# VH-VL binders against Putative hydroxypyruvate isomerase (Gip): the designs that were tried, part 12

Target 1, 264 residues: Putative hydroxypyruvate isomerase (Gip), of Drosophila melanogaster (Fruit fly) (p36951)
Amino acid sequence: MALKFAANLNFLFTERATSIAERIRLAHQNGFRAVEIPYPEGETSDVVSAVKETGVVVSLVNLAFDKSDDQLRFGSTSVPGSEKLFRSQLDATIDFARQVNCGKIHLTAGLFKGGQESDYTKTYTANLKIAADSLRASKMIGVIEPINKYAVPGYYMNSYSKAAGILADVAADNIQLLADLYHLQHLHGNVSKTLEEYKALIGHFQIAQVPHRHEPDVSGELDYGFVFKALQEFGYDGWIGCEYKPKTTTVEGLGWVSKLGYTL
Short names: E, the ipSAE of ESMFold2; O, the ipSAE of OpenDDE; V2, 0.75 times the mean of E and O plus 0.25 times the DockQ between their complexes.

## First folded at step 4 (VH-VL)

Design A37 (framework fv_necitumumab; at its last look DockQ between E and O 0.01; V2 from the best seeds 0.00; counts 0 for: pae O 13.3 > 2, placed apart)
Fold by OpenDDE, look of step 5:
Structure A37 (fold): chain C 264 residues (1-264), chain A 120 residues (1-120), chain B 107 residues (1-107)
Amino acid sequence: as target 1 above (264 residues)
Amino acid sequence: QVQLQESGPGLVKPSQTLSLTCTVSGGSISSGDYYWSWIRQPPGKGLEWIGYIYYSGSTDYNPSLKSRVTMSVDTSKNQFSLKVNSVTAADTAVYYCARGYSSRWYFDYWGQGTLVTVSS
Amino acid sequence: EIVMTQSPATLSLSPGERATLSCRASQSVSSYLAWYQQKPGQAPRLLIYGASNLATGIPARFSGSGSGTDFTLTISSLEPEDFAVYYCQQRSNWPLTFGGGTKAEIK
């Protein structure tokens, strides 16, 4: 089974292009068949046009967020008191995702800024249940992602075991785990066994080298030759998000694909 | 079969820190299916949930004790620990470690408990 | 926090009799309730989860019912080993909380 790679446009093709629409075009020009994008605040129509123009698949869209709020810039899903905001963001994201035929939404958790973590857990669980229903109606899947503290200090969803507990309580088959191997390594290590343990929950993969989050072929803690084979054995047939920081430029770094024996 | 066993001093002086360790056997603590909790019971009284920790180190505490409670986990030793700072006579209790089932949020396995007395 | 209230505080019965224990929540906990048994000098033991599900290894004479704010643990016919303290616990909201317990004692 061939692996499929999507360009995460939060990280890739950001050197010259400020708009998501332009990054989509760049990704397409460089051979990508799919892209992961943030919610395109203020440029939804342009992104829709770019997607139609290029024909790329939008494999993942991040939940709409409030960039003006320190706590909410990374999501509102877990933040107590932000339930109304979450619902509006969810609706907006679903509407956009529908327009670009994206069936997967990253339900960003937000930051823990104090109080009781149990309150965040309660809010997160409740909102995820709401999301599950809304997403199901639109034939979409939601994913949650454990993120390490080095990348996003204070991010609420910072543990695979935490994620598993929450998913178990949500008990919806269309809410799944996003396994970013960069975050997994930083959080827990023991990548192979961890993936095996949570295999049934995983609905999406993303990659970057550790610890500096560059291309898979740069020197680091993970042997991506081995990891990619493991993913093939895993049976994952979805798009793998390339969410890494180019060590130099996006284009110069894309040599990792052929070097490791794959194609875009 | 999973077994839990509490260990630590049975006597603590007021204002000092209560420290207990729970050793888990018959299964690994490194699983997302479970959270590992401490629960206490003052003599002749009911049960109070103190807090929990996952094998990853993720924690949450009872608001009534949050300011004084710290939990830790050592996956290499298959242990997790409880610290309660600035103890008073009100902290005298039998302390239980327990396994919580994450999907259900009840406790299916318990240690035998250890009595900790706060006294001068 | 959700306050769990158990009644009666003490239940005096004879072996073979039916025991009915009540647990009330200060607010709805849906079906998110568990029951535990504790004998003197021992740790609590899980009896019922999800308000009505019998835990593994628990005799069929134990049963749980109820939803919302009112719950009941029933022992159809008391055995000598059933005389103990019983606790209910809600899992609907954080922090997790227990009832004050009902002591089943021999009449």
Scores: ipSAE 0.000, ipTM 0.456, lowest interface PAE 13.3, mean pLDDT 94
Fold by ESMFold2-Fast, scan of step 4:
Structure A37 (fold): chain C 264 residues (1-264), chain A 120 residues (1-120), chain B 107 residues (1-107)
Amino acid sequence: as target 1 above (264 residues)
Amino acid sequence: QVQLQESGPGLVKPSQTLSLTCTVSGGSISSGDYYWSWIRQPPGKGLEWIGYIYYSGSTDYNPSLKSRVTMSVDTSKNQFSLKVNSVTAADTAVYYCARGYSSRWYFDYWGQGTLVTVSS
Amino acid sequence: EIVMTQSPATLSLSPGERATLSCRASQSVSSYLAWYQQKPGQAPRLLIYGASNLATGIPARFSGSGSGTDFTLTISSLEPEDFAVYYCQQRSNWPLTFGGGTKAEIK
């Protein structure tokens, strides 16, 4: 089976449309069979309609978030004092995911804004345990993603070893690791050995070239000809999120797919 | 344009149950984007949050009222309701229904309010 | 329960003047604060959420600032329609709580 790719709509088609629903239609029109989307607050019904019209798979939904707050726009899972807000956001996200038949939610961590980091870790672990139970009842998987400091300064979930330790403490099969290769290269490098070390925990992949987070075929630190073969050898048969910043327009940049020997 | 409208008896006797309904128009109650709340205001005083309900039926109530309050939702009628048991004169207030964002817990749309007087 | 305290209880000002309204929380609420305007016989109207973000349709003369326990609503130049009662609300913890209100009245 060949690798299969999802358009991450926080990054792709943003130059063409402001609404997520219209970006879904644009992704479909340009050959994508799957999308990754943020929780589409204020347009959930329009997005459900766009998904039904196009028949795209929604492979990942990011946790509902408070876009008015600098810390919480990046998630609430780790933020002390936000336990009830997190439950509210999770319930909304699960409800939406059911409507679009999405089985996977990205539990965004939020920013560390000072104080005791141990308080954030306690909050995060407790919230992930709660999420595991709620998601299991809905037959869904949650993923957590280590994110590098250049992309999101202060992001709480900032290390693969930290993620592994927390996942061990949570002890739930349905809470897994999201391995974004752009972040992985910045945080750890040694892509082959890092994927091997964390293989049992990984439930989702995302891609972008390093260092500028552009298309896989642009010049950079990662050889995607090699990387994609490594993902096939890994046995990954899920959707790979295209979470890159188009160097020009989304459509003009799509040539990497055929150039590297793949299809969407 | 989203509108909320309260309805129910304006007079309730002490020890009885206060019962109000909020009808939502111009938007669907069947959305996880929003929680639906009741907020009350005694004459000449400030605002007190009573509780919220999601369209799925999930609720949370103000601890000061939790033992006396029940909320329910009817998605087929695009309505949600409030019951307050064992009322006293202290429950006399204008009752508002309001829409809040589930991600932010702020209220962007309110009903016009309905006065409920508790008196014998 | 987080207690929200607004001051002053009453502001007496003339149109064109700058209004500054204070809201203090008994515990840190980070930036998880909203401001509402209520005119006599009407429901409250959302002005500001997340301490500093203008709600849809709210004039630019309204602004919010602050974090932690100390918050301010500012009206840069009062219009006649701005004379109303203003309430702050925290969402940092359940239950949601409102301040006691500040009444802005014409001098």
Scores: ipSAE 0.437, ipTM 0.746, lowest interface PAE 3.4, mean pLDDT 91
Fold by ESMFold2, look of step 5:
Structure A37 (fold): chain C 264 residues (1-264), chain A 120 residues (1-120), chain B 107 residues (1-107)
Amino acid sequence: as target 1 above (264 residues)
Amino acid sequence: QVQLQESGPGLVKPSQTLSLTCTVSGGSISSGDYYWSWIRQPPGKGLEWIGYIYYSGSTDYNPSLKSRVTMSVDTSKNQFSLKVNSVTAADTAVYYCARGYSSRWYFDYWGQGTLVTVSS
Amino acid sequence: EIVMTQSPATLSLSPGERATLSCRASQSVSSYLAWYQQKPGQAPRLLIYGASNLATGIPARFSGSGSGTDFTLTISSLEPEDFAVYYCQQRSNWPLTFGGGTKAEIK
C-alpha cells in the first residue's frame, strides 16, 4: 500500500512563515495533502479558513497546552493538580479538531518535575480514561508518544514498556501509541522487533533521521528504505508525520520522497 | 485591540436576579482559544472568581455560587452574560468580565467593571 | 479550595524604594501563579504569569519569583504610578482564587 506523508508544521516551513495558517498554505503549495499541527492558540479561525481554502487533511492536532509554564509547556495529561486544566484543554482541542475534521489528538504527557512518579501515573491513567470517553463521543482517538530525554528532558512518557502498561490500565481501544521512529531509535533500538512487539497498540507514525533529526535520506542510523517497507507490511493506511528539522530549507529537502520511491 | 465592556442595571433589590452582559470588541468570542469569565469585587475587598463560559456554551462555576449562577453566550452579538439569582446585600460588588486562554487560566483582558448594589 | 495569603496588607514606601510583596498558598501551586495590579477605580492588570514571566508591556522593574507555596513580587525602584493594590492568583486548582491584596501606598 502507498505511504502517505503529512507535514509537521512545528518543524516544516518554519523558515518561511511564523503562523500555522501560512505554513498550511505553503505545505499545500509544495505538494503536501496533509499536515500535523499544534493547537493553534490565537489563530484558530485563520487555521480553519486555511484548511478550507487548501483542502489539506489535518492528520493530528497536539493537545492545547500552556507554552508559558515551565512544567506544562509539553502538556498537562500526567501532571497532578492540573486535572481541571487538562479537561479544559481537551475540550478546546476536540472542538477545534471537529472544525478541521481531525480525528487524532496527541495527548501530550507533560514534565516530571518533582513529587512521586506514582502520583503522575495515577493522574495520567485517570485523565486518559476521561479523554477516551470524550474522544469516543466525538469519534476521535487519542495518541500517546514515548519521547527521548535528549529531545525533551524530564518528559513523563519516556519508554515503550511504560506506555504499554498504562494503555493496558486505561483499557480503551481509542487511546493508542504514537510511534515516532526518531524517538524509538533513541529509546529502544531494534526497530523491526520493537514495531512487531507493539503493533497492536500503534495508531500513528512520525519520522526523522537519527541522530540529528533531519530528512529520512540523510546519513544516519535508520535505513528508511527498509523502514518504509516495514510500515507498508504493517498495514498502516494513515498519514506519516514528517517531523524533522530541514537540513537546509523545507522545499530543498523534499527530494527524499521521490528518491525513496514515494509521492506526496 | 480586544475590549471588554460590562452592561446592566446598577441597582437590584434583594431576592431579585442580577443580570449582566459583557460585549467583546476588537476580537471574536467564537474562538476555541478563549474562555470568558466573570469576577467580582465587593467594595474595599478582594476578588472572587464566579465562573467561566466557553463559546460552545460549556460552563464551570465557583462551588460557592453554583446553585445561583447561570452564564450564557451569544456568538452572533459577540457577547456573554451572567445571572445571579436570589441576591442579597452580600452580592453587592463591582462585577468584571475577563478573558483567558483555554490553555492557560490567567486573565489578560478585563472590562472596566460595573458596580451592582443590592439594596431595598 | 486553595487559600492565598498576601503580606503585608499595606506597604508604605517612597518613590525610588524597592518593594517586596509576599504571597503564600495553603498548598503547593507549583508555578501556576499570577500577579495583578489594580489602581483605584480600575480593573486589575496582569503583571506576571507563571510566577516569573512579565506580561506584555510590563516594565522590567517588576519581577516575580517563587514556586510551590511561597511567591514574591518585587518592584526594584518604585515609580509614582506603582502605588496601587497588588493581587496574586493561583490556577493550580479550581476554584480559581485570589489573595487578599497588598496595598502599596506613598509614605
Scores: ipSAE 0.012, ipTM 0.582, lowest interface PAE 8.5, mean pLDDT 90
ESMFold2 (binder alone), look of step 5: mean pLDDT 92; pTM 0.940

Design A38 (framework fv_necitumumab)
Fold by ESMFold2-Fast, scan of step 4:
Structure A38 (fold): chain C 264 residues (1-264), chain A 122 residues (1-122), chain B 107 residues (1-107)
Amino acid sequence: as target 1 above (264 residues)
Amino acid sequence: QVQLQESGPGLVKPSQTLSLTCTVSGGSISSGDYYWSWIRQPPGKGLEWIGYIYYSGSTDYNPSLKSRVTMSVDTSKNQFSLKVNSVTAADTAVYYCARGYSSRWYKGFDYWGQGTLVTVSS
Amino acid sequence: EIVMTQSPATLSLSPGERATLSCRASQSVSSYLAWYQQKPGQAPRLLIYGASNLATGIPARFSGSGSGTDFTLTISSLEPEDFAVYYCQQRSNWPLTFGGGTKAEIK
């Protein structure tokens, strides 16, 4: 199967526009057929309009968040005492995803800010079970993502083995693993073995070069010529999120796509 | 205050199309905060959800009725409508329109029309 | 679809008594459960949403509890105006489904 790529708009086109709606238009103008977006708080109508105007696929929406709170701006799913907030944010995110025909939500975990980690795990597991039911009603998939400590210090979901254990406890086929290869390399390495070990759980991929989170073709720890062939052999047929920091501008960095033998 | 009012024929012949309109007053239908639903209740029986419409025209229908049901919205008239094709005696019911929150309907149906009885009979 | 089963079908009580109405879902609906009151000739009135949250204007004698598959509506002390039909509704899964109703009647 041919690999297909989505522009992650938290990272791409940020040098050109502050609004998510305008970044959708820019992604479309530059050949992207799909985008990944954060919940567009304060601009949901503009984003719906931009999606309709361009015809882009929205392949992933991140859970609605509280920008004013350091812990909760990274999600609410694991945070004890935020259970009602999580349900409200999930409902808002599902409603928005439905409006843009997005079938996949990233259930961001939030930060561990002390206390008992077991309380966070209990909250997280309970909230993922709630999310599984709500998402199933809308024919949607939820994904959880292990994130490295250098990108987000204190992020609760910080291990592939931890994610696997929690997914087993949740026991829902519509709650899956988001394998971001940038985070995977920092957390575990051994990309081929790690993908094989967690294959049954993985429902989404994102890419960036290690260690600086730039384009796939910049010099670094990962050989994306090899990695993309591994993803083809994996049989992944979804959109791959381009979640990298452009080394110069987004457009100037897009040469990797054709250089590595692919199209957007 | 928000009010909903159903209108349409009270008698429909078998095999024909049942058509109802809900008029919203005291609030705008052109709001991303709400979904607008039709719910029916056959005489002496319980409630059955038919479907919803969002102000953009996006709809979802009860699978048991999906092949026969169409909803539409007219934001300029602050109205939304229901059509049920190929009706039978089983479609005889009081039909209600109702407002729900758009965030997965968490907050229930907070406003309802008074209901209109539609009888399917020759 | 998720099937909602209410019990009992009829509940016969006197004013001042506590009423307990049950609602069971065939699958987990988490906390996405609403309760409605319906009087003859009237539209249903929202009492409780999210399993336990009291709707605006509803007296404090009404309360809801439960999660997952088993839910309860409690009226702590029945008033004459509380004798009506009560419906539960799951709001977790499409299509939205209602229970068959529980009729609270004067003994």
Scores: ipSAE 0.000, ipTM 0.389, lowest interface PAE 18.0, mean pLDDT 89

Design A44 (from A0 with light chain Y32F; framework fv_necitumumab)
Fold by ESMFold2-Fast, scan of step 4:
Structure A44 (fold): chain C 264 residues (1-264), chain A 121 residues (1-121), chain B 107 residues (1-107)
Amino acid sequence: as target 1 above (264 residues)
Amino acid sequence: QVQLQESGPGLVKPSQTLSLTCTVSGGSISSGDYYWSWIRQPPGKGLEWIGYIYYSGSTDYNPSLKSRVTMSVDTSKNQFSLKVNSVTAADTAVYYCARGYSSRWYKFDYWGQGTLVTVSS
Amino acid sequence: EIVMTQSPATLSLSPGERATLSCRASQSVSSFLAWYQQKPGQAPRLLIYGASNLATGIPARFSGSGSGTDFTLTISSLEPEDFAVYYCQQRSNWPLTFGGGTKAEIK
């Protein structure tokens, strides 16, 4: 089974272009058939045009966010007092996802900024239940992602066991786990056993080498030759997000694809 | 670049319906990036948020006014509208339309100039 | 609904003086607070958002501070064009609510 890869445009081609629309064109120009993008506030029509022009698949859109707010820059799903803002951001994200024919939204959790963590958990669970209903009406899937403290200090969704407990409480088949292998290694390790434990919940994968979050090549803690074979055995047939920081330029770093026996 | 302009009758009789339209120019209303709000200000008083509408027709209203308020949107004309039913003298105010961000709704970046509506016989 | 209380109601100052305006929320609004300036016959203009972030085109003499329930707008040295009414607004909960305003008047 052939694996297929999406360019995460928060990380790839940022050295070449500031606009998301231009990064879509660059990804297409360099052989990518799919992209993962943040909600492109202020660029939505330009991004729709770039998607139509290139024919790329948009495999994941991150929830709309408030880039001017330190806590909400990382999402609103868990943040007490932002319940109506979350609904507004979700509606905007669903509307945009429909325009680019994307069936999957990353429901970013936001930062824990003190107070009672149980208030965040209550807010998060309630918002995920609301999201499940809204997404189901649009034939979409939502994913949640445990993120490590070195990448995002204070990120609320910071544990695979916590994610599993919350997903059980939400009890919706269209709310699933995003397994980012870079975060997984930092948070839990034991990649084979962790994928086995959470297999039934996982609906999306992202990749980067550990510890520096660079290309998924042979220089690091994860054996991507082995990992990619494990993903094939897993039966994953979706797009794998390339969410890594290029060591130099995006294009210069693409050699791992052919060296590991794959194509984009 | 973006401009908002209120229009509608400046005088409404008690018990009747107040009806206003906001025309947006220099930008499209058909965007999920924005929600479109009505805010009012009685003479010599502060600001009161009335409600918002997305271009899709999704709305939310101030509970103090919810039973009397309806908003609608016409994307072909790049307009959104406000109706307030059963008006009284307390509804006399300058009415503003404003653009907010769906990702950060506290940021009303563009406002109409405002239109005074007087409720009197 | 969250009640926003501004003080003082009226602030009488001369050009060149420092202005300090207060806004209090009946419940915590975290940092989800904006400040607006309104001149007679004009629509409000955004000054500060997220309690402390300066809006585009607003002079550096304006600054905001605070979190939770207590917020302050400071104008370091009043210019003639700064005599206006100032409103705070919370976006933490629906409905969106504004303070009653503080009028900055020439002494």
Scores: ipSAE 0.057, ipTM 0.626, lowest interface PAE 6.9, mean pLDDT 90

Design A46 (from A0 with light chain G50K; framework fv_necitumumab)
Fold by ESMFold2-Fast, scan of step 4:
Structure A46 (fold): chain C 264 residues (1-264), chain A 121 residues (1-121), chain B 107 residues (1-107)
Amino acid sequence: as target 1 above (264 residues)
Amino acid sequence: QVQLQESGPGLVKPSQTLSLTCTVSGGSISSGDYYWSWIRQPPGKGLEWIGYIYYSGSTDYNPSLKSRVTMSVDTSKNQFSLKVNSVTAADTAVYYCARGYSSRWYKFDYWGQGTLVTVSS
Amino acid sequence: EIVMTQSPATLSLSPGERATLSCRASQSVSSYLAWYQQKPGQAPRLLIYKASNLATGIPARFSGSGSGTDFTLTISSLEPEDFAVYYCQQRSNWPLTFGGGTKAEIK
């Protein structure tokens, strides 16, 4: 069993604690060795302390975002006119990631809210090229994630083919694809063939059952017994983000790990 | 509750360096969440952004002032400072320090009360 | 630098009236524009950010609109405490620049 799992704290332990720092402690107390977190604006020092206290690996940090703005709360990377803001958010995120020894940042795209989509694509590509240089200087990887319209209506990065085209234009080895299997199933399906087609671009995985985004062993469209074997054959050696909504509580739902033959 | 307080001499002679310090209470400047700016307002005129500093020491300055301005940060005292070299009467102004967010660098949420600096012989 | 022009320089109105303040940028700032209120002897107070978003604690009578180069701050019904100087600020480009201000005064 080569697979290893991170608790995504936007989804796990939210029923137990409002602070990210406390969710880190809860994840550690319940056997997780790794976490994925949003940029923890307003509690960055508390989060650094919780990471040092627990010894958890921070496997992914999402780009700093403007939580007070409906478009920018989903990222700034694609949003025309936000180029200076994007650079500030990226710098803050890199600085924080360095403090928690995280080597990977999710460059959230933001929402398409009218105008020409080509302007968003130009902004996105330019910002990803800037990110590639900044991240390379810090020995970090950036990932972009196609997200389905039911989870985030209007999200700019909404297709694997669009992602592949943009990554080709960016032409940077350290900007890679985040393959979230929940989003992948909603956007394209054909999990095995989609993973094969985009294999060379993929640098991170996240999991959840479809359609309700619950635990991998919940009844649904994906057979995670099969999927996890496919991920093992893929050769991915990073942390797999558990980005699912607990059906009841986080802890009550963790039985899937041992049921499917894995450990956290 | 975060408060910012400016301090420094109210009178500076022409050609000398003006030095101001902003003391932050109720919050830490040793946080990547925030950047810290200086803004000035000459008597009867509008606002002019001078520059910002991040707790790591990274700075950016208004190009009109860049050759004369230096900002520094002292995380042990929870303070950041401004120096303007070779002052003239045009540097007479109320000087404000302000907090912005790194994730929203364009949003100033807390300001100091302001301190008047007069450049006169 | 981007030059911000506010008009009118002075607006003389009575309590209860609607106030409309204009801000024009010399080049597009998209929606990255903030409005501040300043009373005599006080620091500026954030009212509106990203053209139309109301800052925390600011009364609903304040609203912002516009994009690109043309922006408006509206006070639907002036209260006595609203007579102050108002500044716009572009946040799209370095250096950050402010308008010259509009003084709202009692007629």
Scores: ipSAE 0.177, ipTM 0.634, lowest interface PAE 5.1, mean pLDDT 90

Design A57 (from A0 with light chain L96F; framework fv_necitumumab)
Fold by ESMFold2-Fast, scan of step 4:
Structure A57 (fold): chain C 264 residues (1-264), chain A 121 residues (1-121), chain B 107 residues (1-107)
Amino acid sequence: as target 1 above (264 residues)
Amino acid sequence: QVQLQESGPGLVKPSQTLSLTCTVSGGSISSGDYYWSWIRQPPGKGLEWIGYIYYSGSTDYNPSLKSRVTMSVDTSKNQFSLKVNSVTAADTAVYYCARGYSSRWYKFDYWGQGTLVTVSS
Amino acid sequence: EIVMTQSPATLSLSPGERATLSCRASQSVSSYLAWYQQKPGQAPRLLIYGASNLATGIPARFSGSGSGTDFTLTISSLEPEDFAVYYCQQRSNWPFTFGGGTKAEIK
């Protein structure tokens, strides 16, 4: 099976357009069939229109977030005292995902800002159980993502082993692991064995070169010729999020797709 | 240019049900981005949040009022409504409708002008 | 519920003076704190959200600061139109609660 790629619009086409709706049109114009987007507060209607006009698949929506708060701008799922806010954000995200026919939501964890880590873990586990029920009612999947400290200092979900332990406690088939290869390499490395170890939990992939988070064909630590063959052997048939920082412009950098033997 | 406008009777008798409607113009109520609130202010006193409604009909109410309050939404008319049961003189207040954000609870950015409701025989 | 306490209840000042209004929460509200201005016969007007962000159309003489439990609204130089009641509001948790208000009046 050929690998399928989605443009992550937090990273791609940002140099061309400020609105998410405009970036959806740009992604479509440049050959993408799918996109990953943040919750588009203030432009949800425009984004729904852009999705309908282009026919793109929305493969992932990130949980609605509060950009006015330093801790909560990275999510609310783990943050003690924000349980009702988390439910509100989840409801808004599910509503939007239904409008764009997206079946997968990234449940962003938020930052650890001190105090007892066990309080964050209890909050996170309880919120993920609530999310499992709400998402199941909507026939959706939630994913959690271990993120490295260089990209987001203080991010609560910062380990694959921690993620596996929490997923075991949540015990819900529709809450799964998002394996971002950029973060995986920084956090653990040993990509082949790490993917083998966590295979049963993984429900989504994202890609970027290490260490600078640029295009897959840029010189760096990961051999994407090998990695993409590994993903094909893994049997992954979902959309792979292109969550990289263009080295120059988005369009100028797209040559990696054909160079590595793929199509958008 | 979103505008909110309250409507309903200015006088309600004790023990009856107070009913108010907020009409939204310049924007759609059928958006997941927003929760729609009622807030009241008794004469010479401060502000009290009554409750929130989401366009899907999901609600949350101030616990002090929860037993007497019901909110509803009519997306076809771009309206949401408040009912307060078993009113007393203590329910005399200016009632405001307001828009807040569902994804972040940092402000009420649009308010109606307010409508005075007097509870009197 | 989170109790919001504003002080002073009344602030008597002359035009041109700096006004400092305080708001305290009974428990941490992080940065989920807004300030509103209300003039007689009018709806409240949003001034500040997220503790320190100036709302659209609000003059630069207004500023907010603070985090956690202690918050301040500052008006750097009072204009005649600034004499009003000011309310703080927390929304870190339900139910949303308002302070009792601070009335800024002409000395």
Scores: ipSAE 0.043, ipTM 0.616, lowest interface PAE 7.1, mean pLDDT 90

